# Ledger of designs, part 31: VH-VL binders against q95uq1

Target 1, 197 residues: q95uq1
Amino acid sequence: MSDNHEEESNVPAYVPGKHVSVDQLKQQDAEDEALKRYKESLLGTGVHAPKDDPRKLVIKEMKIQIEGRPDTIYPLDTKELIKEMKTKPFVLKESCHYKITLTFNIQHDIVSGLKQTNTVYRKGIKVSTEKHMLGSFAPQALAHSVTNPRHGWEEAPSGMLARGSYTAKVVFTDDDNEEHLSVEYAFSIKSDWKSDD
Short names: E, the ipSAE of ESMFold2; O, the ipSAE of OpenDDE; V2, 0.75 times the mean of E and O plus 0.25 times the DockQ between their complexes.

## First folded at step 17 (VH-VL; framework fv_indenebart)

Design x4 (at its last look DockQ between E and O 0.30; V2 from the best seeds 0.55)
Fold by OpenDDE, look of step 17:
Structure x4 (fold): chain C 197 residues (1-197), chain A 120 residues (1-120), chain B 115 residues (1-115)
Amino acid sequence: as target 1 above (197 residues)
Amino acid sequence: EVQLLESGGGLVQPGGSLRLSCAASGFTFSKYAMSWVRQAPGKGLEWVSSISPSGGRTYYADSVKGRFTISRDNSKNTLYLQMNSLRAEDTAVYYCAKRYPYWGDYFDYWGQGTTVTVSS
Amino acid sequence: QAVLTQPASLSASPGASASLTCTLRSGINVGTYRIYWYQQKPGSPPQYLLRYKSDSDKQQGSGVPSRFSGSKDASANAGILLISGLQSEDEADYYCMTWHDSAYVFGGGTKLTVL
C-alpha cells in the first residue's frame, strides 16, 4: 500500500484575476505603483507584437546555476532544442547550492499568473512536484528573467537514497490555463562532479 | 482517442441566427484552446474564431467579427459558436478544431464538421 | 492580395515527387514565418501534416509518412511541401496555413492529382 503522500503544496489558491486586456489596462487609473509599472511595461506592446509569431510566451532559456560551478544553459526557443534538453543531463553534487533562472519574452498580450510546475521522476516514478508562481508579465523590449529561489540557493538532496538519475518535466501555464511550454529534462545527483562522460 | 463532434448546423434565412456546438472527448478539454474553421462549398479553408482554454480570450476573423460569438463550457466539454446576422457567404461546413498546445499555432484535431446553409 | 497563394492544381505520376508551393504576399518574408500544411481528402476534414519554419524548427504530424517534408524557397518567397514517392492515396487537397497579424490564414489550396 504505497501511501502516495500527495504533498499538498500549500501554494496559496491563486485567484485568477479578471483577464484585463492591454487596452482596458490603459484606461484604468492606476493609483497603484505596481499597476503603473505594469502599464508602463505595456507601452511597448506594439513593438513586441511580431506578426509572424502567435506565441504569447517565448521562453529563451533555462539556466541552471550551481554555486562554484559554471552555468548550464538550455536554449528553449525551438522545439528541437527543447527535445535536445533531455539528452543533456546536468549534474548536481549532493548538498550543492543551485538555482534556476528562466529567461523569456512576452508578446502580444499580458501573460497573467504564469506558473511553473516541476515534476521529478526516478525510474519512471514520480518523486516530487513543485509549483512556483512566477507572476504576471507584459510585453517589453528586454526579456524577463525569473530565478527560483528568488533569494539564496536551493540545496540539492544528499545521501545514498538521493543519488541517481532523474527525469523531470517542467510545464509553464498561465491563469487562463494555457500551457505555454512543456519541457523534459534530466539530471543526476552524485557524490562528486565527475560526469560519466 | 480525441473526438470532436459538431452539431447545430442547418438551413437558415439571411439575417437569422444559429448556434453550433462541438462536443469534445478523449483529452482534457479545459487545457486546450479551440477554434472554428469553415469551408464554403467547393472553396478553401477559412479560420473563423478561437478561444483560450479558460474562455477568457476570444479571437475572430474580420469577416465574422461582431456577428459571431465563440464560447465554451469546460464542465460539459463543449465548444459553441453563436452565429447572428447570418449571410449567404456564411454558408459552409463548420469544423471544430483543437489547437496544439505551447505554440498554439496549428490545429491538430478536427471534427467531421456541421453544415450551415444560409439561403432565402 | 491574399497572404498565402497556392496553385489551384498539380498533377504528378505515382512514384514521382510533387512540390506544392505556398507563396507569401510581397513584403512578407517567408523566412520568418512558420508554414503549416494540411491534407484534406474528399468528404473528410483536414488533417495536419507538418509545420516548417526552418530545419531547426520543424515538426512532423503524428502518423504522417516521412515522404512528406517541408522546406522553403526564399527566392520564390514560398513554403514548399515536398511529397516524394507519390502514392495514389496522396491524391487530395493540400492547404498551407500561417499565423499573420493576429489571424490564422489559409492558402487557397492545391488539388493534387496522382495520374
Scores: ipSAE 0.710, ipTM 0.865, lowest interface PAE 0.7, mean pLDDT 89
Fold by ESMFold2, look of step 19:
Structure x4 (fold): chain C 197 residues (1-197), chain A 120 residues (1-120), chain B 115 residues (1-115)
Amino acid sequence: as target 1 above (197 residues)
Amino acid sequence: EVQLLESGGGLVQPGGSLRLSCAASGFTFSKYAMSWVRQAPGKGLEWVSSISPSGGRTYYADSVKGRFTISRDNSKNTLYLQMNSLRAEDTAVYYCAKRYPYWGDYFDYWGQGTTVTVSS
Amino acid sequence: QAVLTQPASLSASPGASASLTCTLRSGINVGTYRIYWYQQKPGSPPQYLLRYKSDSDKQQGSGVPSRFSGSKDASANAGILLISGLQSEDEADYYCMTWHDSAYVFGGGTKLTVL
């Protein structure tokens, strides 16, 4: 919700009483147009503020890209799809190269300092917790995308100690400490693409 | 167990001010958005204001915007509502409410309320 | 014009069912809104019961009996709270709520009497 500062313009205060020429008035008109274009660029394609949906962060999909194999895509548009993610684990062959892309919309207001906290478990025992800062994002009609790693590929762990089934929970928060979403998911690391080890 | 204890209500003249407090316990206060909801005598519920977990974002119903200020002190586990320029229409029981953080965007715990009476 | 409208009162017999309506203002489609329901007994704060948007997007509050359920009547543009097998402790005020246009909005409440 907003207080008296909700939609403040950043236009400099008018200075009344100055005696300006026609040439100076034309300069002021040009500056007004430049400020308008600047405001439009800050808003991107447009402001996305649905009247029936309070969410600031709406995850659309997670895509797992594995070098040399078809992508795995999880649509996450609904609570049902998010809940189902835990029952549809993805597989990583040990030492494979992969990357993960999140696609999401931002609604209503800027989200500053969006970060994810990912906690991974094996048989109920926590094996890692990682935090990744995703950035700050403004509302717009087109979805945002972030890819981890931002460059190149990540390499899956290898060896008998790394192989197995994992569960995980990722939580998305921002600099206001708002928790936007929590997703539970699952994956396994195997010695080959058909292993049941 | 979650507990929310409101205080600071009382009798005040129109145009006056009051500061409401809500002491929270039984949960990690700084992780949850909080709200004020009021109920006039014999009337229904009306949302008044909400605040983000850090206090960095505040939201107000149109009926109180510019007159009321919500705030929080996470070191004291306390929610506040500063109420200025009070009107007869502000007479109500004021409830402190905890907000569910996920897609269940509802008020899951409520205090017992504190009564504000504005009389001319 | 109020965003949510509820009848002021409703009476029903023990063991029967009560159907409480929450009608959205003309021009607002109930189909895209989550409708939340609260119960309030005299002298007590409200208690969350359940929410309903669709069969795939609903939730029962903790400890709320399954005889409480939510649905929608699209032709009436309304959310519905159904209470079956009415018991004397169900006598209370019932409020619907939704988030609309940057505000949480409540209906006016329905007083349910169980005779």
Scores: ipSAE 0.598, ipTM 0.821, lowest interface PAE 1.4, mean pLDDT 85
ESMFold2, look of step 17: ipSAE 0.000; ipTM 0.486
ESMFold2 (binder alone), look of step 17: mean pLDDT 92; pTM 0.937
ESMFold2 (binder alone), look of step 19: mean pLDDT 93; pTM 0.939
OpenDDE, look of step 19: ipSAE 0.664; ipTM 0.841

Design x5 (at its last look DockQ between E and O 0.03; V2 from the best seeds 0.00; counts 0 for: pae E 12.2 > 2, placed apart)
Fold by ESMFold2, look of step 17:
Structure x5 (fold): chain C 197 residues (1-197), chain A 120 residues (1-120), chain B 115 residues (1-115)
Amino acid sequence: as target 1 above (197 residues)
Amino acid sequence: EVQLLESGGGLVQPGGSLRLSCAASGFTFSKYAMSWVRQAPGKGLEWVSSISPSGGRTYYADSVKGRFTISRDNSKNTLYLQMNSLRAEDTAVYYCAKRYPSWGDYFDYWGQGTTVTVSS
Amino acid sequence: QAVLTQPASLSASPGASASLTCTLRSGINVGTYYIYWYQQKPGSPPQYLLRYKSDSDKQQGSGVPSRFSGSKDASANAGILLISGLQSEDEADYYCMTWHDSAYVFGGGTKLTVL
């Protein structure tokens, strides 16, 4: 479709929504007590964010679960850890089953229509793009987590052409097309496990 | 655009076998998990089996374990269900269903179904 | 012992609302489960409507009107499909589904009649 992605996803068509601040949501529906309780639950303790950090979405962790093996966890609490992510690749055995969980905080405002776009590269050439509509997320005391796939497992590619080193970039955008986060990571697909995990 | 076409249903006696096929088009078949879901006459939906995109992982309902085998041929864009030791309770319309997203969260496209009747 | 239980039938008038319930077996907490909903019209395969876990983790199917919505009743241990502003075309069978114990599990279905 566009030059910037493969159309491998069945992402439903949607119309970008209007961005609404937390304060506007409370005012807009002040008389509906059920909706008010829901909004206040989303806004919980910690709805106010660091004064010196304007980011709405702050990554905390990436976890790779491989069926039948221990999890691999990358803490991403700091900019240095995020920067180092692509220099510490994880290994997938071909045809293995895995899932990836990203953990993040939302601060300042509700993020509406959050979309995750994951682009995979082989030697700098795009080989896959996958888009997932995640929904809306509000600031709260506990971090949010999203797992792909939601049920079951993803399967690593197999065959001689699939083996090798990959880089990937996961990007979060909202329904106003604002980019909130970009994380680069790396992995290899091998015919057999090189070591634990 | 997405098309799922089941075939291979028919009348069979108890203890018999059938192989169902589902021809897929309009999407990258090898990217998506696939499932079989059945519906007995006048009854509700029952999940039967699921298979991962490459075929390396399979899941079965307890009612069919050891009798049914799900498989796929990604070079032919075809999903299969081998049904052995058929029983009257296996009488149903069998739907081929596509999972979405690629790992499978829900069934976003369904075929029109193929009918299996098990009777003497 | 069924994982998901639905009433067999429900009737409602055009323009009214219908609340379809999907009750989980005791010992399974509805709050931690995703509840999926499907519509099936006579002679047709099912169609995905929506998924609901919480108001912060839900998803509407493509082209599904906003008058269809999901919720939960924690005291009844149930997922709920609400259909507002009922139309004649909403007359159908409705199934809930979840993932439990390494299986996709459907409820028995509710036949919604719009008179």
Scores: ipSAE 0.006, ipTM 0.517, lowest interface PAE 12.2, mean pLDDT 80
Fold by OpenDDE, look of step 17:
Structure x5 (fold): chain C 197 residues (1-197), chain A 120 residues (1-120), chain B 115 residues (1-115)
Amino acid sequence: as target 1 above (197 residues)
Amino acid sequence: EVQLLESGGGLVQPGGSLRLSCAASGFTFSKYAMSWVRQAPGKGLEWVSSISPSGGRTYYADSVKGRFTISRDNSKNTLYLQMNSLRAEDTAVYYCAKRYPSWGDYFDYWGQGTTVTVSS
Amino acid sequence: QAVLTQPASLSASPGASASLTCTLRSGINVGTYYIYWYQQKPGSPPQYLLRYKSDSDKQQGSGVPSRFSGSKDASANAGILLISGLQSEDEADYYCMTWHDSAYVFGGGTKLTVL
């Protein structure tokens, strides 16, 4: 009787707010200073709406930062590069400290309630799922950057059972359940930094 | 297997109304944007409308804006197109189309279509 | 003027290559656009074939033969669907599509006849 402890991740049920367009936000009178600041933070940099690209979220790169090691940067400018990323696994030494930074542009409209879901697989079996609420993002001239964890470092698993090859899928969804991006990547946990040539 | 089944087509007089339905199966309906694309007899394809996965965002071609309304019921895995103030030029086969997961990409699955004829 | 223009018809022999063109309106640079291609046979809905933005940014549809490929002619400001080794079953209508200014836009379609 394998007690599948479904760890109910007590992620508070995010109640999706009503989508408010940039235009609507511009028309809304700030009733309070907090709302005004929020609006300014979202609207201050202008609206970018390329006529040739319908995407609201355009990823630019994924950066793996490992303490004491050079950064691994995956350029994600093309859909092919996104798809090929899984063929270029990065290595995590067991017990190393790492973080992941995603850089992306927002186009056309505000992406509200952007959520990142990371699912990790080993030999086709799901081993973990992490959900991160990133927030709302407006179109701006400069790309947005999100780092997980926001503060500090994540520690790579250690031990004989942790070592091996992994695949992962990261999905970006908004409060309208629109999937803006899905990226698969691969990594290995090793006892040392030696890449299998 | 992904299946899209359109219904609700028929003969209607100019100025009339019609509601199309598309029953979806074989995928998680609530996760995908859906669209209507039409094809007039002997003519090419024309995008009509799109709706986001939750239904919070809708998009329309200029030719149907203000007359057509796209909606969905995710609990029933059904896409709808309410067509009001129909015109002769709205005569077409109407296809229900699933969007590829990336928003704004392509139509990866199509239904067989339902025929709408607007005639006096 | 239509955003996308296709020739109404094209004929080619079995085993030959056919190049279907999708010309963008003047003032719109084809180089920055994704061009999507669909095949439609009589009495059937359209089927997705492929998308092409560049050689480094292209995708083949599932089950679509490798003899179908996308390219662009910058000088003509056109997307190109190349069908090599034409088969009788390739006789169909072919539509190009793109997204432009908050709308999906289809070309007028090309009827390909395999003689």
Scores: ipSAE 0.599, ipTM 0.824, lowest interface PAE 0.8, mean pLDDT 89
ESMFold2 (binder alone), look of step 17: mean pLDDT 93; pTM 0.942

## First folded at step 19 (VH-VL; framework fv_indenebart)

Design y1 (at its last look DockQ between E and O 0.57; V2 from the best seeds 0.56)
Fold by OpenDDE, look of step 19:
Structure y1 (fold): chain C 197 residues (1-197), chain A 120 residues (1-120), chain B 115 residues (1-115)
Amino acid sequence: as target 1 above (197 residues)
Amino acid sequence: EVQLLESGGGLVQPGGSLRLSCAASGFTFSKYAMSWVRQAPGKGLEWVSSISPSGGRTYYADSVKGRFTISRDNSKNTLYLQMNSLRAEDTAVYYCAKREPYWGDYFDYWGQGTTVTVSS
Amino acid sequence: QAVLTQPASLSASPGASASLTCTLRSGINVGTYRIYWYQQKPGSPPQYLLRYKSDSDKQQGSGVPSRFSGSKDASANAGILLISGLQSEDEADYYCMTWHDSAYVFGGGTKLTVL
């Protein structure tokens, strides 16, 4: 009985509200200071709407940061690169400290309730599923960046049972149930930093 | 196998109304954006409308804005197009189209279409 | 002026190569746009073929033969669908599409006849 510990990250409970477009948001007279601040935080950077790209969320890269090691950067701006990611596994030394940073652009409209679901597999068997609420993001000129964990580092598993090759699937969805990206990647947990050539 | 089956087409007078339906099967309907694309007799393709997976967002071509309403019932795996104030230029085969799941920038599956004729 | 313009018709012999053009309106740089191609046979709905932005950003539809390929002609400001080794079954209407200014835009279509 594999207890699927859905670790709900303590991101403040985003109550999915009605989707409010940028235009609707602009028209809302915020009598509520909190809403005004929220509106300002979202709208203050301007609305970006590329004429040639219909996507609302454009993932630019996923960065694996390992303490004491060079960063591993996966560009994700094309479908080909997304497909290629699985063929370039990264290595986690057991008990190492790591974090993942996602860089993305928001275009045309607000993406509300962006959620990251990460499912890890070993030998085709699901070993874990983690869901992270990333938040709501408005279009802006500069890319957004989200790091997990937000504070500190994640520790890689250790021990003989932890060592081996893994595959994972990460999916980004919003409160409109739109899947913005699904990408598969691979990694290995090893006793050392040597990649299996 | 992905299947899209349009219905509700017919003959209608100018100024009349018609409601099209598209029954979807073979995929998780609620996860995908859907669109209507039409083709006038002997003419090219024209995008009409799109709707997000939950139905919270809708988009319309300028030619149909204010007259057409796209909606969906995910519990029934059905897409709808309410067409009001119909005009002769709305005469076309109307295709239900599924959007690509991850990029969402093209139509990967199409129905066989349903014919709408607006004539006096 | 239409965002996308296609020749009304094109004819080619079996085994030859056919190049279908999709010209973008002046002021719109083809280099920055993805061009999508659809095939439509008589009495059938359109079928997705491929998309092309660049050699590093291109995708073939599932089940689409490799003899179909996308490219661009920057000098002509056009997307190109190349059909190599033309077969009789390739006789169809071909539509290019792009996304522009919050809308999907189709070309007028090209009728390809295989003689």
Scores: ipSAE 0.549, ipTM 0.820, lowest interface PAE 1.5, mean pLDDT 89
Fold by ESMFold2, look of step 19:
Structure y1 (fold): chain C 197 residues (1-197), chain A 120 residues (1-120), chain B 115 residues (1-115)
Amino acid sequence: as target 1 above (197 residues)
Amino acid sequence: EVQLLESGGGLVQPGGSLRLSCAASGFTFSKYAMSWVRQAPGKGLEWVSSISPSGGRTYYADSVKGRFTISRDNSKNTLYLQMNSLRAEDTAVYYCAKREPYWGDYFDYWGQGTTVTVSS
Amino acid sequence: QAVLTQPASLSASPGASASLTCTLRSGINVGTYRIYWYQQKPGSPPQYLLRYKSDSDKQQGSGVPSRFSGSKDASANAGILLISGLQSEDEADYYCMTWHDSAYVFGGGTKLTVL
């Protein structure tokens, strides 16, 4: 099997195609004990296929990291916390350097071709839509993380036309066209930082 | 308004076959997983089968594995259930159901059902 | 061993409360499960009522009166559907449901009679 340590920070290549469910993989060649044990070790058993939660993608948090400032962390463990993001905007000072990390678990099945579609609005009018391919992810005990940008920092827009309050909606879908999550959030671009005291 | 209309039920002998259809409207069909749930006369509800939005993943209750095949045609907004090797125990009203994703992985809309009777 | 067990019938008077139970199999903890409830009247398909996992993770179905509510009894390992202020229109079959081990599982149903 290929060693991915050197390229571990890169988003895996998009691999479209037909799915093999975790259940199907575990059932193939069940009479071949050695192959069965290999398949089980490759995907693991137990904690990545909980019996009480059908979700394939479970979002855990969104982190906004701003160079020279404390991180802003949104826990997303509950429906209430996800809904609260829209009422708790984060602030970007114009020209600041930032990056965003999403942390999530994958359960039950390999999710192929996970994509995020982020639509940004100003005063109810759509101002941009960006789609990012996140990759394909297998179930595992350790949460997955995706950071944008993958390396370095992004720079916030600047100028009078960029400053203001924004709302946004991010939607996560896969090659099966299944919508895994939709989150509405808010942010502002300002010329100066607000006080949170 | 979400509408689900099942058809294709009827009387069939044991070992026979039927294909059920469910016509969907009032929502973007291709965005939602769909399911079949059945209810034998005077009995409770039993999940039969589910299919992912694209049709790439299918799931079956143990009682129907190998005999039933769920499918969908997203260009026609139609869900299907091919039922082969029918048994008397398959006699039921078959409901088409729409699934809500993520937080509401439940059946939020149901059709009126179509009746399948398997008797010799 | 059934995953969800419901009593077959329950009777209650108009204006009273009915508490419908949905007991999970021994070895399965109700605390980590989301319990869904459906109402079915004769000749009609089931209708979604509500779901309950915890007070911070619950949902009332659209148009479902607030006199319907969900809860859990941890000592009985059961989900609970409470119907207060019973009306004659509440006479129906009630099913609980959960997702367990790659399947949707229904209880056997409780016929509620309002006498």
Scores: ipSAE 0.565, ipTM 0.801, lowest interface PAE 1.3, mean pLDDT 84
ESMFold2 (binder alone), look of step 19: mean pLDDT 92; pTM 0.933

Design y2 (at its last look DockQ between E and O 0.38; V2 from the best seeds 0.00; counts 0 for: DP in h3, pae E 3.8 > 2)
Fold by OpenDDE, look of step 19:
Structure y2 (fold): chain C 197 residues (1-197), chain A 120 residues (1-120), chain B 115 residues (1-115)
Amino acid sequence: as target 1 above (197 residues)
Amino acid sequence: EVQLLESGGGLVQPGGSLRLSCAASGFTFSKYAMSWVRQAPGKGLEWVSSISPSGGRTYYADSVKGRFTISRDNSKNTLYLQMNSLRAEDTAVYYCAKRDPYWGDYFDYWGQGTTVTVSS
Amino acid sequence: QAVLTQPASLSASPGASASLTCTLRSGINVGTYRIYWYQQKPGSPPQYLLRYKSDSNKQQGSGVPSRFSGSKDASANAGILLISGLQSEDEADYYCMTWHDSAYVFGGGTKLTVL
């Protein structure tokens, strides 16, 4: 009887608190050790932000991971690369297992309640909309990484009706409904891994 | 087509107040950060203030901090600049400017501007 | 000292090339900064031209002719706007801009005259 101690990762329940800016956090008297620890946990050892980039959220890359296949990485460092992403569809074989990892930087301030909305289209018709709460993120030296699904793999649809070309739009919004980024991409569901040249 | 139309400019005495408006059309106003930029007669451009899409965050130049307030009504597609304690050096054409939707780091569209004159 | 400095005026002939400079204040490395350029014609609002940080990180405004390009001169600690094949319609004021210390900062502008 193996006691699977599910370590309840006490991810503190994101209580949608009042949006406290990094500046406000800095001004709060650290007389409370708990508050100091909280600040340290949020702000880390320093607010690392480029001096020439006012953006709060900067997506660096999207990575498509397919079980048994090489990773597909889309760099998103420039507007041109973002535009090109739509013209370079990736292929999902029917019933394959895949996951998507987004890498991004948070700059200047905390982004609270970051939400990813993924809308998929086929022949211009919306076929699905998925919303994922990503969480709250503070500026840090290292990029943040979020993988969907968090655990395991997503299974690609199968069957004659599933096969074809798709487009998708991913939108990142915070709890203030500020849109930080919108990215469009394309993919195909096929019976095999051969890309239509 | 993106359109920005400023209004509310005029002649005001030093110490007076004025409220500028910018009516936006041709895009989803609530998705974009907005800014005010001014230009004194025969002078260069000066950034005044910026506001986030939701209005939750505001930014000000040091020259106007504590005197000016930027706000927006997304239901009316309108940007505002409340100017208090006006000074002669605030005399300028005030432009409403839209920020880039993806990067938010440059002003991609500008209005025609509204003139503010502060004089005794 | 201003964060960005531009010469007040520049003159060039039609068909020639003009190089407009935007010099950063001492202590600020131009190599790490995005420089934005705007064109303003008399009686009109400014128009966005381009952004340049590096060759791999540049953005051209929509409808902006390819004869407009951005670069940097590290030795001069300056952003450069290059206008090739000057046309009479290029006569305007040109402003550089950057984001610095939580503020947008403009240069003083350069009046370009096409003789």
Scores: ipSAE 0.236, ipTM 0.748, lowest interface PAE 2.1, mean pLDDT 87
Fold by ESMFold2, look of step 19:
Structure y2 (fold): chain C 197 residues (1-197), chain A 120 residues (1-120), chain B 115 residues (1-115)
Amino acid sequence: as target 1 above (197 residues)
Amino acid sequence: EVQLLESGGGLVQPGGSLRLSCAASGFTFSKYAMSWVRQAPGKGLEWVSSISPSGGRTYYADSVKGRFTISRDNSKNTLYLQMNSLRAEDTAVYYCAKRDPYWGDYFDYWGQGTTVTVSS
Amino acid sequence: QAVLTQPASLSASPGASASLTCTLRSGINVGTYRIYWYQQKPGSPPQYLLRYKSDSNKQQGSGVPSRFSGSKDASANAGILLISGLQSEDEADYYCMTWHDSAYVFGGGTKLTVL
């Protein structure tokens, strides 16, 4: 079940009137300027701002890496390929260790605060929702890649109640609350790799 | 079935204002970008304005920038175009059009259009 | 100068082929652009036909017969809509479109007459 793990983040709540030292302001300004300069240099290259494709975010691939097993790779380049995901579920053996890697391009402008919201269903009933902040990304020639978890492995849930077939929906949004893409997919948790759970 | 129904066209004097509406049905309106495209009598098509699914981003052709305002109300499944400082050259049939914000940069469904005439 | 230019009219015989051109402004290379095509019949809104960038990057509109196809003429800096096996129902106005400099731009349209 995807909700068995808590996100490890330590972000304080917004506090009005918080005092910031001069040294902190200088560091924050330097980082902002570096990002601005990077953005300006990339906009000058032309290859990161394709004239015929207005999308800022282009998702290329989702990869499920299972410890000790071959990877499962979903190309996401077409609407048909994304529809295929729901009809081609991947299988997790209970208690297996896995990672999910998302590969994407950023075009035209910076995407700030890219977020992934993954909602898992069993028999049509929502059983969990996980949110992951992917980060802010500048346009560049090489695709960006993010892996969850960032270190170590995720462990698939186990037990008779966890085994079964699941559907899921992942939604990608940014700080402007604009939805870029929504993908439906499917998976099963089984007691063995050859089980008919 | 996807349906787009424009309304609010009519006769208006130069310098006047008019508000167009487009009622949408048959799809999840809040998931799609929307656009206005116009066609002057006996002339070709001209893109006027576009709005993102949330309404947070708007885009305008240079010919209407500063005079027209696109908006949407996702709770009412309605797209709007507020047209101010109208000129004779704004005389056209105005179409609303639907666009997938991720998979398409083409207008896959169009309304029937509503006619705006700017004349003294 | 207009970004996309189309001839005003074209005539062709039933059963023959028609080749409709969409020329890009000098300084813009057709090779790097997706060219979209729309059909418009009198009294009706436009209908999407297809897009073409390359043979590996093209899309046919839903329900659009395969006798409609896209291509490019690089030497003329133009997108091409080819209609083979012309039918009387193909008589219509045809518009090309592309996305350029954060705007959707249309050609002036070509009236196709099937005689």
Scores: ipSAE 0.224, ipTM 0.652, lowest interface PAE 3.9, mean pLDDT 83
ESMFold2 (binder alone), look of step 19: mean pLDDT 92; pTM 0.924

